# VH-VL binders against Probable nicotinate-nucleotide adenylyltransferase (nadD): the designs that were tried, part 18

Target 1, 199 residues: Probable nicotinate-nucleotide adenylyltransferase (nadD), of Chloroherpeton thalassium (b3qyz5)
Amino acid sequence: MKKIALFGGSFDPPHYGHFALCTLTRELFSPEKIILSISKNPLKGSANAPEAHQLAMAKLMAEELGKTGPVFEVSDWELRRAGFSYTIETLRHFHAIEPNAELLLCIGEDNYQIFEKWKAYQEILQLAHLVVFARSGTQGEQQSSRIIPPERYTWVQLDLPLSSSDLRREIAEGQDWQAKMPSSIAAHIAAHRLYQNEK

## First folded at step 4 (VH-VL)

Design S58 (framework fv_guselkumab)
Fold by ESMFold2-Fast, scan of step 4:
Structure S58 (fold): chain C 199 residues (1-199), chain A 121 residues (1-121), chain B 111 residues (1-111)
Amino acid sequence: as target 1 above (199 residues)
Amino acid sequence: EVQLVQSGAEVKKPGESLKISCKGSGYSFTSYSIGWVRQMPGKGLEWMGIIYPEYSDTRYSPSFQGQVTISADKSISTAYLQWSSLKASDTAMYYCARGAVAGTPYYFDYWGQGTLVTVSS
Amino acid sequence: QSVLTQPPSVSGAPGQRVTISCTGSSSNIGAGYDVHWYQQLPGTAPKLLIYGNSNRPSGVPDRFSGSKSGTSASLAITGLQSEDEADYYCQSYDSSLSGYVFGGGTKLTVL
């Protein structure tokens, strides 16, 4: 069966953590496509990039990933909608486009631990197989398995010490940040003065 | 634009029932959750529970499970918090707050003004 | 009492910097859950001040900032002003309780 992997995120900014997750997903699951699905930030402030730059940077990330294999694409479907999107709505959208594909939903361990709080989580499990990325020092797989059937997820250990939130702060404070992302994205941030402190 | 408007203050006796309300406006009511938070006089915030109005799916904190009922009426964009039998220890300010959609980091972005509930003999 | 620990009070003079800590455990902040902060002015409802560890909603001045490390988070307020006098609450999610958890609150007094 054809597999399509879905990575939801704000990509604000994208970084080598996203790069590693995407390349590992390609190596482990051999999907036909990996879709970087850009989510709206409902409470974006001055520390966040405008949506146009969020999209531009995600496209730069997909371009860099594409150098390693031509399976990456960006979806701005959630950005084009008038309101906020629940994950179930995004999955219904992609299932409608590719009804014969197996969807892989890529999420972090923290989201997996509270998965039963997600809107229509049982329908999500009908539409998608979960790919759960876990770091060293986080909660174990055994706690999660109390709620989600083991055949509905794959546990992937990956220790990534990068976050977009920390990176925005580091950029604003003038710390060393450029080595934490592909140079094309670092150049975009610098050229457009994104994530600068207001004085 | 977004507003949560709560019902007015209540003065009740122990053993009485009570139902307070929280009306949302300026957004798609069924697209968000509504949480309830208690603040006892001079004390901090305590999460009581949450409802996803589209499915009437409710979750309670362990401390409040079985002590209150959370519900919603989608046709009038209103969430409710109900006690079958009030105790003096229920005296508190009660806030409703708009909660996360799946994929957000699980915070409360807009809050109602609060409903003061006083339970005394 | 509260799952997340905050100091009960902090104080500072106008123009100074204050920090408010929020200490959790391996089941909440230590498990990677984001920390959010609320400001409660006297006689008013809480207001979202910081979400997702370090993000400010529109209208929140940049002198408010948040950070997170290990099992703890901090709210920093620089250039302290009299209108900052309020109660501040941290909030996260706890996997063992499967629910939202708040800190006990910190009363900020501007001298």
Scores: ipSAE 0.015, ipTM 0.517, lowest interface PAE 6.4, mean pLDDT 84

Design S59 (framework fv_guselkumab)
Fold by ESMFold2-Fast, scan of step 4:
Structure S59 (fold): chain C 199 residues (1-199), chain A 120 residues (1-120), chain B 111 residues (1-111)
Amino acid sequence: as target 1 above (199 residues)
Amino acid sequence: EVQLVQSGAEVKKPGESLKISCKGSGYSFTDYAIGWVRQMPGKGLEWMGIIYPEYSETRYSPSFQGQVTISADKSISTAYLQWSSLKASDTAMYYCARGYSSGPYYFDYWGQGTLVTVSS
Amino acid sequence: QSVLTQPPSVSGAPGQRVTISCTGSSSNIGADYDVHWYQQLPGTAPKLLIYGNTNRPSGVPDRFSGSKSGTSASLAITGLQSEDEADYYCQSYDSSLSGSVFGGGTKLTVL
C-alpha cells in the first residue's frame, strides 16, 4: 500500500533537526511521498518570519532533502485556510486527495503523551498511523497509560538538540547559527535579514 | 506528572510594581502555551492573555493590553505576569493555565492561583 | 459583559438532569471553534471537565456530557449529586479577538 508521511510544523526556520527526522522517516518507512505541511502560527509576530518566507524556506528544505531522495513535497494548504486548522482537518484533506494511501503522521513524544486530548483523536487514528519521535533517555512510551493500540503507532528514538525558537534567538543575537541548517536556508535568512529583532 | 506552581500571595499598595510567576514541570515547556486568567472576588473567569514560549510571542485580551506584561524564561520553565503600577482594582486571584500550542486551544492544567491584594 | 453568554444560575435536586447553555456568535462558536468546559469547586482552581465539544478527560464521570449546535453549546449533567455544586464555565476561541473567551459562569445549586 502507498504510504505518505506528514510532518506538520511552522518551519520558522527549518533546520537539521527537521532534516534528520525526514531522512530517518524515509529510511524506516519507504514512503512514496513525505509532505512538509506548513502550520499557521496562531501568535505570529515580529520575531517570526512572514508566511511567504516560511514557505520559501520549507521549499528550500524540501529541495535539499530531495538531493538525498526525490520524495519530498511542501504543502501550504493550512496557510491558505481562514482561521486555525486542526490536525484532523489536514488529515481529512490529504485523505481526500489520496484515499488509497496509508497516512503516516509524524509527531513528537510530548504530543503523543497528550494525543487523546487532540480534536477527533480517534478519527486521526483511523486515518493515520502515528510515527512518534522520542528523545533518548525518555520513558514516555513505558509510562503512558493511554489506550492507543500498539498497532497504531511506531516508536522511533532520535535525539534532536535543535529547536526553531532557539535558532530565532541565536540569529537575533548574532550567535553562530549558520551550521545548524542547510546553507541555502542560511543564505535566504541572511539575504532577507530574517529574525534580526532581539528576544 | 504535569504541574503548574504559582508564586505566593502578595499584599501591595497602589502604585507599586509586582511580578508573579508560574513554573511548569513534568512536560516540555516550549511545546505549550501559558495563559493567564483573572478572577475578581466573587466574579467569573477573565482571560488576560497568553504566551507561546517557543515563539516568544504574546497576545492580550483588549481589556488587558497595556495594563500588564506577560513574559517567560524558557531556561527555568517559568512564565510571568507583571504590573508596573498596581491599582486597587487589580485585587483578584490570578491563575496560570497550560494551553496546547497546536490543535485544540483549551487549558488542561491549572496553577493553584496567586492572590493579589492591593490596598492602602 | 462576557463574549459567551451563560445563565448566571441553575438548580436541581439529586438524581435530576440539568443543562447549562453557552451562547456565542459568528466569530467564535458559530465559526466552528470548539467549546470547552471547566468546573470550579468552591475555594479551588478550575479544572477541565469537557474539551473539544464532547470529550471527557480521564476521571470525569460519564454523567457529564457536552454538545454543540450552531452558535451554542450545552453541558448536561445527569444523575445530579451534591458534589456537583460548583461554578461551570464554557470557553472557546474568538477569531475577531484572536484569543480565548470565557462565558460568565453558571452557579449550580443542588437543592
Scores: ipSAE 0.006, ipTM 0.468, lowest interface PAE 10.8, mean pLDDT 84

Design S6 (framework fv_fasinumab)
Fold by ESMFold2-Fast, scan of step 4:
Structure S6 (fold): chain C 199 residues (1-199), chain A 119 residues (1-119), chain B 107 residues (1-107)
Amino acid sequence: as target 1 above (199 residues)
Amino acid sequence: QVQLVQSGAEVKKPGASVKVSCKVSGYTLTELSIHWVRQAPGKGLEWMGGFDPEYGETIYAQKFQGRVTMTEDTSTDTAYMELTSLRSEDTAVYYCATGIAEPYYFDYWGQGTLVTVSS
Amino acid sequence: DIQMTQSPSSLSASAGDRVTITCRASQGISNYLGWYQQKPGKAPKRLIYDASSLQSGVPSRFSGSGSGTEFTLTISSLQPEDLASYYCLQHDSYPFTFGQGTKVEIK
């Protein structure tokens, strides 16, 4: 049975944290595809990049990741929908396209702790196996084990000191940010003066 | 069992601001996603906004964008909804609501807070 | 925004009657619809979630059906305590929107 891994997010901007998660997922699970699924942000404003630039930067990230092989793809399916799309809808979409593939849904520990609050979370667990990225020292698996059956998730330890929200602020404030992402993405941000209006 | 207890009735003049509180018990506020719904006298229910845990952000209905702010104080397990630049048509009962299994299900509601705006 | 239209706006029925309330969405919302009961002077109470799932503790005379754009709430044998306003809510997309409500009166 083939596996397809899904990373959902705004990629606003993508950074080396995303790079590390994608690379580790490839090494641990050997999926046929790793899909960067770009989410539509209903709250977007001057602090966020326009959707066209989110897509462009995600494609640059997939290109950098794909230099060793054609495993990484970008999906703009959520961006093409009218209104907001939840994870369950994205999973239904990919399940319909690849009904015989095992879907791996990649999420962070913070999302795992509140997973029962996600729309249709029980249906998500029927459609996908969770891959939970957790930081050193966490006891989150023990705290949440009663909600999500242990056979429906895999716990992966990885410390990631990067966030897109912090990067947007650092860029707006003129702090040192360029080394925190692939140079092609840093160049795109600089060329288009992205994130300059953040307060 | 979750209980949501709201602050008492308020009377305001047009142009003033009001801040309604919603005290959570039986669960910690950090484990819930609070939404706010209002109802004008004799009228139907209207969703104002709420925290989306999958999104990690508070979402406001466009009608209230720029006038409403929803905040939380985890030290007191209290959620707040502040509405500014009040108009007479803002006279309504304001409810906080949440779900445990799914925030959007609205299993639990506060008793409501009547806000009257009159000159 | 997704418009939710309920029919009828009000009705009067006798105890034991079968009552049906319809809710129509201006676009497809799958099964992301709930039904709420609001008794006079009280906060709303959820009756149905995911279009057809009965909330724990709610009498079995209440049932929901439908998907996509047309939904119904049925009370198979109306009781005096069912005097209330009933609202549908779509939570498919933001902003969440309620139907205008249906007032149920007992004859």
Scores: ipSAE 0.146, ipTM 0.647, lowest interface PAE 4.3, mean pLDDT 86

Design S60 (framework fv_guselkumab)
Fold by ESMFold2-Fast, scan of step 4:
Structure S60 (fold): chain C 199 residues (1-199), chain A 120 residues (1-120), chain B 111 residues (1-111)
Amino acid sequence: as target 1 above (199 residues)
Amino acid sequence: EVQLVQSGAEVKKPGESLKISCKGSGYSFTTYWIGWVRQMPGKGLEWMGIIYPEYGDTRYSPSFQGQVTISADKSISTAYLQWSSLKASDTAMYYCARHGYDSSGPFDYWGQGTLVTVSS
Amino acid sequence: QSVLTQPPSVSGAPGQRVTISCTGSSSNIGAGYGVHWYQQLPGTAPKLLIYDNSNRPSGVPDRFSGSKSGTSASLAITGLQSEDEADYYCQSYDSSLSAWVFGGGTKLTVL
């Protein structure tokens, strides 16, 4: 059965943490496609990049990932919808496009712990197998798996100490940020003065 | 642009029924959850429950389960909070607020509030 | 009574820095649920000030910032102004209650 992996995120900006998650998913699951699905957040403020630049940077990330293996695509489907996009609607969309594929929904441990609060979470579990990226140590040991049947998820241990919010702050403060992402993305941020002039 | 507009203040007696409203505009109403929050005079904020208008799915705080009913009419972009029988302890300001449910996200826009006074 | 604990009041002089704490537990902040902060001016509805621990909505000045560590979160206000005098509420989600929970609120007085 062919597999399609979905990574939802704002990619604001994308960084080597995203790169590592995507390449690890390819190595572990050998999916036909890995889709970077850009999530919509209407609460984004002036400290965040405009949606057009989120899309541009996600495309640059997919290009760089593609140099390591040609399975990466970007979806702006969620950006085209009004308001917040719900994961069930995104999964219904991709299931309609690829009805014979097994969908892998890649989520972090934080989202796994609140999964019962997701809209139509039982339908999500019928449409997708969860791939849960868990931090080592206390967080991994505290997973709340009683709500999600064990046959519906795979647990992947990975400790990534890099966050987009820290990175936005580092860029705004003129700290050493460029080595934390592919150079094409760093160049895009510099050329368009993204994440700067935070007052 | 995004607004939540609530119905006007109410003065009621114990035992009376009441239904207050929250009308959303400037966004796709069915795309967001609508939550209700109580604030008793001089007290803090208490989450009561939420509704997803597209499907009518509700979730209630344990303190408010069975005490109130939350509903919505998506054809007029309006959510409701209802009591079958008011008590004096229901005297409070009631806020509606918008929520994107597929995260542990915030209540991002709030209505102006509806003051409900219940006195004998 | 409240699941998230805030000090009932804090005070500062104009131009100073104040910090408001929000103490939770392993079933809410400690479980990784985001912490959100709301400002309520007298006679008005609450307004979102900080979301998901440290993000600011459009229109919120950068002198407001949020942070999270373990089971606790903090709101910092720098360059304190008289207009900041308000009640501040933290909010998260609690898995044991299956409910969104608010802190008890903190009244900020600008001296």
Scores: ipSAE 0.014, ipTM 0.538, lowest interface PAE 7.0, mean pLDDT 85

Design S61 (framework fv_guselkumab)
Fold by ESMFold2-Fast, scan of step 4:
Structure S61 (fold): chain C 199 residues (1-199), chain A 120 residues (1-120), chain B 111 residues (1-111)
Amino acid sequence: as target 1 above (199 residues)
Amino acid sequence: EVQLVQSGAEVKKPGESLKISCKGSGYSFDSYWIGWVRQMPGKGLEWMGIIDPEDSYTRYSPSFQGQVTISADKSISTAYLQWSSLKASDTAMYYCARLYGDYPYYFDYWGQGTLVTVSS
Amino acid sequence: QSVLTQPPSVSGAPGQRVTISCTGSSSNIGAGYDVHWYQQLPGTAPKLLIYANSNRPSGVPDRFSGSKSGTSASLAITGLQSEDEADYYCQSYDSSLSGYVFGGGTKLTVL
């Protein structure tokens, strides 16, 4: 009965794209919690903003999201690990904390297409229901597949042209960026001069 | 059908610049990292670096940092490996290979290789 | 030198069993990073043979198997065939280097 949604990302910075995905997840699934899990990608090293600011901005996003909906939490569990954190390890961690909850794992369509390459993908499907965000122009809402049973995922269509990489560049170039995120996050970026040396 | 197709063999003199390419097809190019691996004649595989075509973020092995430049143009699904000034010790077969960034950290598809010969 | 240690060569007769070892350290295999194996036939590019310690890609016969224990991994080949004559490389990730590491390679000779 109880549902907890997991939304992984670097949140470097968080923006209205993240806001929309979280809000849509809330409206469609009515989870008790949505956890913003800050990911650490050793391939990219440290975040473009210092980890303390990455965490602070994620918390600001959770505050904005939480004003009218379910409780939002930020998890820095992956940031504390010495090595790369695989999705199965993150799911095991949250399953241990909330053993009676159904976990919803929010991923993009690109990740869904190669899901069988994920570590322990069969165990992931036992621990979590996939929420797959797909853009317009997809080849289908429900693809026939022996690897991912249709009862283990839900297709959600959402087109958003926002990315953190583009946003960091726009901030460094002095373009119109403040309107692309909650004002509290924009204020934090401005106050601490984040992303100014992005090249 | 996933394919990585590399540019043809090159014969260069020390001090010359060179840029070789690796073109991906049959998959979403931006969803995978591209790695470069060197194999000197008769020797083993050495990882040189990787690039995320989505944002052109690069990481290099310590041995190759400052020695080469890795870049990508996602609009044409192509990654590049470049030298500003070649040395005879750069003579090797160079492979590109595709890698998924979440898990696992393995190279699932490889290009055919580009032989680079540097001699006077 | 290679970060991961493999024997430089191994040999066997058709139908026999051979194993190729891959020895790491606490910063790579010992830190829990998975081991992957590549086969390089003479004159060709490497090909993924085993990923995530013990998984086979589509098209790889089950006579190839992988295992990992502590700081080491092994590739086992049963029912050895002449077509298996190749170089074999292990690969992992190293946290101290923040990068990918390969073994030195093992040349398998089938008599």
Scores: ipSAE 0.016, ipTM 0.551, lowest interface PAE 6.3, mean pLDDT 84

Design S62 (framework fv_gimsilumab)
Fold by ESMFold2-Fast, scan of step 4:
Order: structure tokens, then C-alpha cells, then sequence
Structure S62 (fold): chain C 199 residues (1-199), chain A 121 residues (1-121), chain B 107 residues (1-107)
């Protein structure tokens, strides 16, 4: 069965945490494609990058990931729509394009714990197998909700010390942020003065 | 149970300052985007400001930008709104509210009862 | 900004009646619309999100429908505790905006 993994986020900016999640997903599941699906954030302010730069940086991340192996692509489908897209809408879109593929939805443990609050979460479970990434030192799989059937998710331990929110702050404060992402992305941020502190 | 309790409202003169607080309980405060909204009697709520779980990202309505500052203390489960250069049209009942999905501010699943702010001479 | 217009402004009804409240958006908000109930002296209570999904612990008599620019909140059999002001809110585009409200009062 063909597998397609979906990795949703704003990638604002992408960083080595995203890199690690994507490469680990490739090694564990051997999907035919891993899609970086860029989420639209209509609440973005001066602390966030413009959508054109989110897309450019996500493409740079996919290019860097491609150096380690094929199968990475970027989707700007959500960016081309008016307003927010629920995950179910994005999954319906990809299912319509690849109706014979098994979709893998990659999410963090915090999102897994509130998954039953997601719009049409039962339909999501029919369309996709969940890949749940959990940090070391969390409660682990034994504390997980029993509402989601165990056959509908896979639990993966991975400590992610990086967040885009922390990186935006570090860039604004002039801390050593460039080592936390591929150099091509760091160069893009510097060249376009993204995430700079406004005075 | 989830509870949000606002305090710090009151009567203040134009140009004055107030600091609002919101005490949160019944959930992991550090996992949620938090918001301030305000409401004039007889009208709908108006969004004022939001802050992300990590306190690294803030956004403001155009009418309050540069005058109001949102902040949070995750260790003590408290949200703040520092209001400076207050104007008569800032008069309203101020609510704190939780973003409905952890990490993403789509809609507001829990609100406090509000704290009144009156700006007049 | 997206303007939400609710109708009617005030509706006088009796317990047991079916009540329909409308919310119209100045431009498409897809299905990114929530409904809230607010009683005197209280903060708003989330009823519906995503135009049609009932929030946790909300009675089955509340239902939402609609998409794009036209949305409806229906209360199938009005109870005494349902007399309140109802607001719609869009979260499709920044800034997130609310309607002016519909007040349900006793006939």
C-alpha cells in the first residue's frame, strides 16, 4: 500500500526539529512522499514571516531534506485558500488526489491529547493513521486517551528541543539562532531581515 | 473544571494606566494561546490581544497597538494586560479567554466573567 | 475587516418554540464560524464551532448550519434557560470579528 506522510505547520521558520521529524518519518514508515503542508495564519503580525517567505523557506527545507533521500515536497494548498483550513479539509484534498494511498498524519503529543476536539476527528481517523511524536520525559503512551483506537496511531519517542516560537524570539534578540536550521534557510532569513525586532 | 477570573478593572482618567490580571485554573495553562477581548454593553465582543503559549509572540488590535501590552506568567497560571494612555473609547468589560485548540487560536472555548474598565474624567 | 450582521436584532419567543437565528458575513468565511450564548452578568459560552460542530456539553437542541456568507443557529425547542444574547464569530481572517448579537426575550 502506498503511504503519504503529511507534516502540517506554519514553518515560520522551519528548523532542525522539522528536519529530524521528517527524516525519522521516512526511516520508520518508508512513505512514497512526505508532504510539508504549509498552514495559513491570518493572525500573523510583524513577528511572523509573510506567506511568500514561509513558502520559500519550506521549499529550502524540502531541498535540504532531499539531499538525504528523495520523497519530500511542499504543499501550498492551504495558503491558496481563503482563511484557515481544518486538518480534515486538507486530508480530504490529499485523499481526493491519491485515493489509493494510506495517509500518515504527523502530530505532536499535545495535539494528540486534545484530538477529540478537532473538527470531524472521527473522519480524520478514517482517512489517516496518526503518527504521534512524544518528547522524552512525558507521560508516554500508557497515559494516552482511550478514545482513539490503538490501531489508528503509532507512538514515536523523539525529543524536540526546538520551536519556531523560540526561534522567532531568538532571532529578534540577536541570539545564536543560525545553527538551529539549515544554512540556506538562515541565509534567507538574514537576507530578507525576517523576524527582526521592530523599534 | 476550567476557570478564568479577571481582576484589576476600575475607574481611571484619560491618559491613565491599568493592569488587568486573569487567574487560570483547571487546565495546563502553558499549553494554550490566551486572549483578551472587550465588550461595550449592548454590542458584541471585540478582540484586543493574544499571546502564544511560549510568550514569544503577541498580536494586538490596531486600536490598542503601542498602548497595551499582553504578557503571561506560566509558573503562576496568570495572564496580564498592561493598558497605558487610556482613552474614553477603551471603556468596556474586559474578558480573558482561552484559545479553543492548544497552540492555535481559532475560537474561544472558555471565557471569564469580565472585569469593568471605565475611562472618564 | 469582515463584518458579521445578525438578524433579527431582537426576537420575542415562548418556551417550546423552534428558534432560528441568522448571521451574514460581508465576505466568505468558508465554515470558520462559531456561535456563543451570553447571559446577563456572564461571559460568553461557546455553543458551536466550524459552523455546525456542537461544543462539549452543549444540548442537542442547538444546531448550526451554513457556509460561505450565510449561517444559521437553530434551537429546536426553546427552554427557559435559553433566553440570552447570541453572537456569531468568524475566525477565517484577521481580525477575528463578532456580530452585533441577537437577543432572545420572553414573549
Amino acid sequence: as target 1 above (199 residues)
Amino acid sequence: EVQLVESGGGLVQPGGSLRLSCAASGFTFSDYWMHWLRQVPGKGPVWVSRINPEYSSTTYADSVRGRFTISRDNANNTLFLQMNSLRADDTALYFCARGAVAGTPYYFDYWGQGTPVTVSS
Amino acid sequence: EIVLTQSPVTLSVSPGERVTLSCRASQSVSSYLAWYQQKLGQGPRLLIYGASTRATDIPARFSGSGSETEFTLTISSLQSEDFAVYYCQQYDNWPFTFGQGTKLEIK
Scores: ipSAE 0.000, ipTM 0.471, lowest interface PAE 13.5, mean pLDDT 84

Design S63 (framework fv_gimsilumab)
Fold by ESMFold2-Fast, scan of step 4:
Structure S63 (fold): chain C 199 residues (1-199), chain A 120 residues (1-120), chain B 107 residues (1-107)
Amino acid sequence: as target 1 above (199 residues)
Amino acid sequence: EVQLVESGGGLVQPGGSLRLSCAASGFTFDSYSMHWLRQVPGKGPVWVSRINSEYSSTTYADSVRGRFTISRDNANNTLFLQMNSLRADDTALYFCARGYSSGPYYFDYWGQGTPVTVSS
Amino acid sequence: EIVLTQSPVTLSVSPGERVTLSCRASQSVSSYLAWYQQKLGQGPRLLIYDASTRATDIPARFSGSGSETEFTLTISSLQSEDFAVYYCQQYDNYPWTFGQGTKLEIK
């Protein structure tokens, strides 16, 4: 049974934290593909890149990741939809395309702790195996395991000091940000003067 | 037993500043996105600002962008709203509310509100 | 932005009555609509989300229905504690917006 891993996010901008999550997922699960699913940012503002540039940078990230293994793909399905998309809708979409694949839903520990509050969370557990990336580890796993069966998730410890919000601020302030992402993405940001409006 | 308690409202002159606080208890604060909303008497609530749970990314309504700053202190389960360059039309009851990082974007628990009056 | 229009603006009712409140959206919001109750001096309380799902600890007399642009909140047998203002909210499109409210007052 083939596996398809799904990473949802704004990629605004993508950075080496995303790179590490994607490569670790490839090493641990050997999926047929890893999909970077670009989410609409319903809270868009002048501090954020336009959606076309989010897509362009995610494609650059997938290209860089592809140099390490050919399993990375970008989906702009959520960006093309009218309105807001819940994770269950995205999973139904990918299940419809690949009904015989096992879906791996990659999420952070913070989202895992409140997973039972997600729209149709029981249907999500029927469609996907959760891959939970945890910086703090043990406490979060113990809390959430009371509701989510242990066979429905895999806990992966990985400390990531990078955040897109911090990077947008650092770029706007003229701090040294270029080494925190692949050079192709840094070049795209510089060429299009992205994130210059954040204070 | 989710509780949200706002404080810091008051009377301020146009151009002034206020810092609102929201003390959260009864849930894992770090796991939730937090919001500020405001309401004038006799009208519906209006969304003001959001701070994400995972990376503390922030978003603002167009009417307050550049003047208000939302922040959180996860160690002390506290949400803040720094309000600068206040205008008469910022006068409202301000609520903090709990939400979700990746949606859905309804607000499952709210505080009782703290009143802000901007008047000379 | 999506405008939500609630009707009636005010409704005078007696305890025990069945009450129906309407919320109309200026364009489709699918089923991404929530209902809140607000009593004087208090913050809003979530009643219904996803048009018809009852929130935690909300009595069974509250029910929601509808989709797309037409939504209804029903209180099957009004209790004295139900006199309040009720708001609908859509979360299909940013910015998230609320209706102007329907006030239930004692007859």
Scores: ipSAE 0.013, ipTM 0.579, lowest interface PAE 8.0, mean pLDDT 85

Design S64 (framework fv_gimsilumab)
Fold by ESMFold2-Fast, scan of step 4:
Structure S64 (fold): chain C 199 residues (1-199), chain A 119 residues (1-119), chain B 107 residues (1-107)
Amino acid sequence: as target 1 above (199 residues)
Amino acid sequence: EVQLVESGGGLVQPGGSLRLSCAASGFTFSDYWMHWLRQVPGKGPVWVSRIDSEYGSTTYADSVRGRFTISRDNANNTLFLQMNSLRADDTALYFCARDLGYSGPFDYWGQGTPVTVSS
Amino acid sequence: EIVLTQSPVTLSVSPGERVTLSCRASQSISSYLAWYQQKLGQGPRLLIYGASTRATDIPARFSGSGSETEFTLTISSLQSEDFAVYYCQQYDSWPYTFGQGTKLEIK
């Protein structure tokens, strides 16, 4: 069965943490396609990149990932819609396009712990298999809710040492941030003076 | 133990304004989407407005858009509905309700506060 | 908007009876259907969500079934405290909509 993995996020900016998640997903699941699904920034203001730059940086990340394997794509479907999209809406969209594919929804452990509170979480579990990325030092899979059947998720141990929020602050403060992302993305940020007002 | 208590309803003339409050207790208010709904006696509830937990993003029913404003004060565990340009057909019992968690069903409701728009 | 039609409008029943209430959606809502109980002078109480999942602390005699456009709420052995108005609600899309209600009254 064809597999398609989905990573949702603002990618504001993308960084090596995203790179590691994507490459590990490819290695473990061998999906035909890994889609970086770009969401709108829920917070407005000068601290966040304009949507055009959010899209440009995600495309640069997909290009860098593509050098390791030709399975990475960017979706701007959520950006084109009015308002914000629930994850279930994005999954319905991709299921309609690829009805015979198995969808893998890639989420972090913190989101997994509150998954029962997601809009239409039962339908999400019917449409997608969860891939849950857990950090070292967490309570581990043993703390998982019995509400989510074990056959509906796969637990993957991976430290994610970087956050986009911390990176935006580091860029604004002039700290040494450039080594934390592919050079093409760092060059884009510098050339367009992105994140200069983040505090 | 979860409780939602509405207040601020009353009698008001057409074109007038009212501000409703909902005091929440027994849970971490800031973690939940909150809603306002209204109900005319003998009829089912009608959804009015929603505010999300982190960003304060709001959505309104078409019938109240531009007239009503939903807001929240997470420091004081209070939800508000500012109602302007009130019409006779806004007359109803107004409920605040807690979203089950990004899912749309409402797991806890208050007892309601009555709003009457009449001369 | 999605219209929900409940039937019957009113049902007179005795304690101990098995009761089935229906809710029909004007278009497919998959399983995004909730059931509520409302007693006079009170706000609604969530009974069932996801068409068939019982909410916390709801007695086992309440069960839900159905999908797409046809849904049912069943009370397997009616108790005296179950006389109330029952509403279905869809949360497939905005705006959320409710049915007109089914009133259970004592025979």
Scores: ipSAE 0.006, ipTM 0.466, lowest interface PAE 12.5, mean pLDDT 84

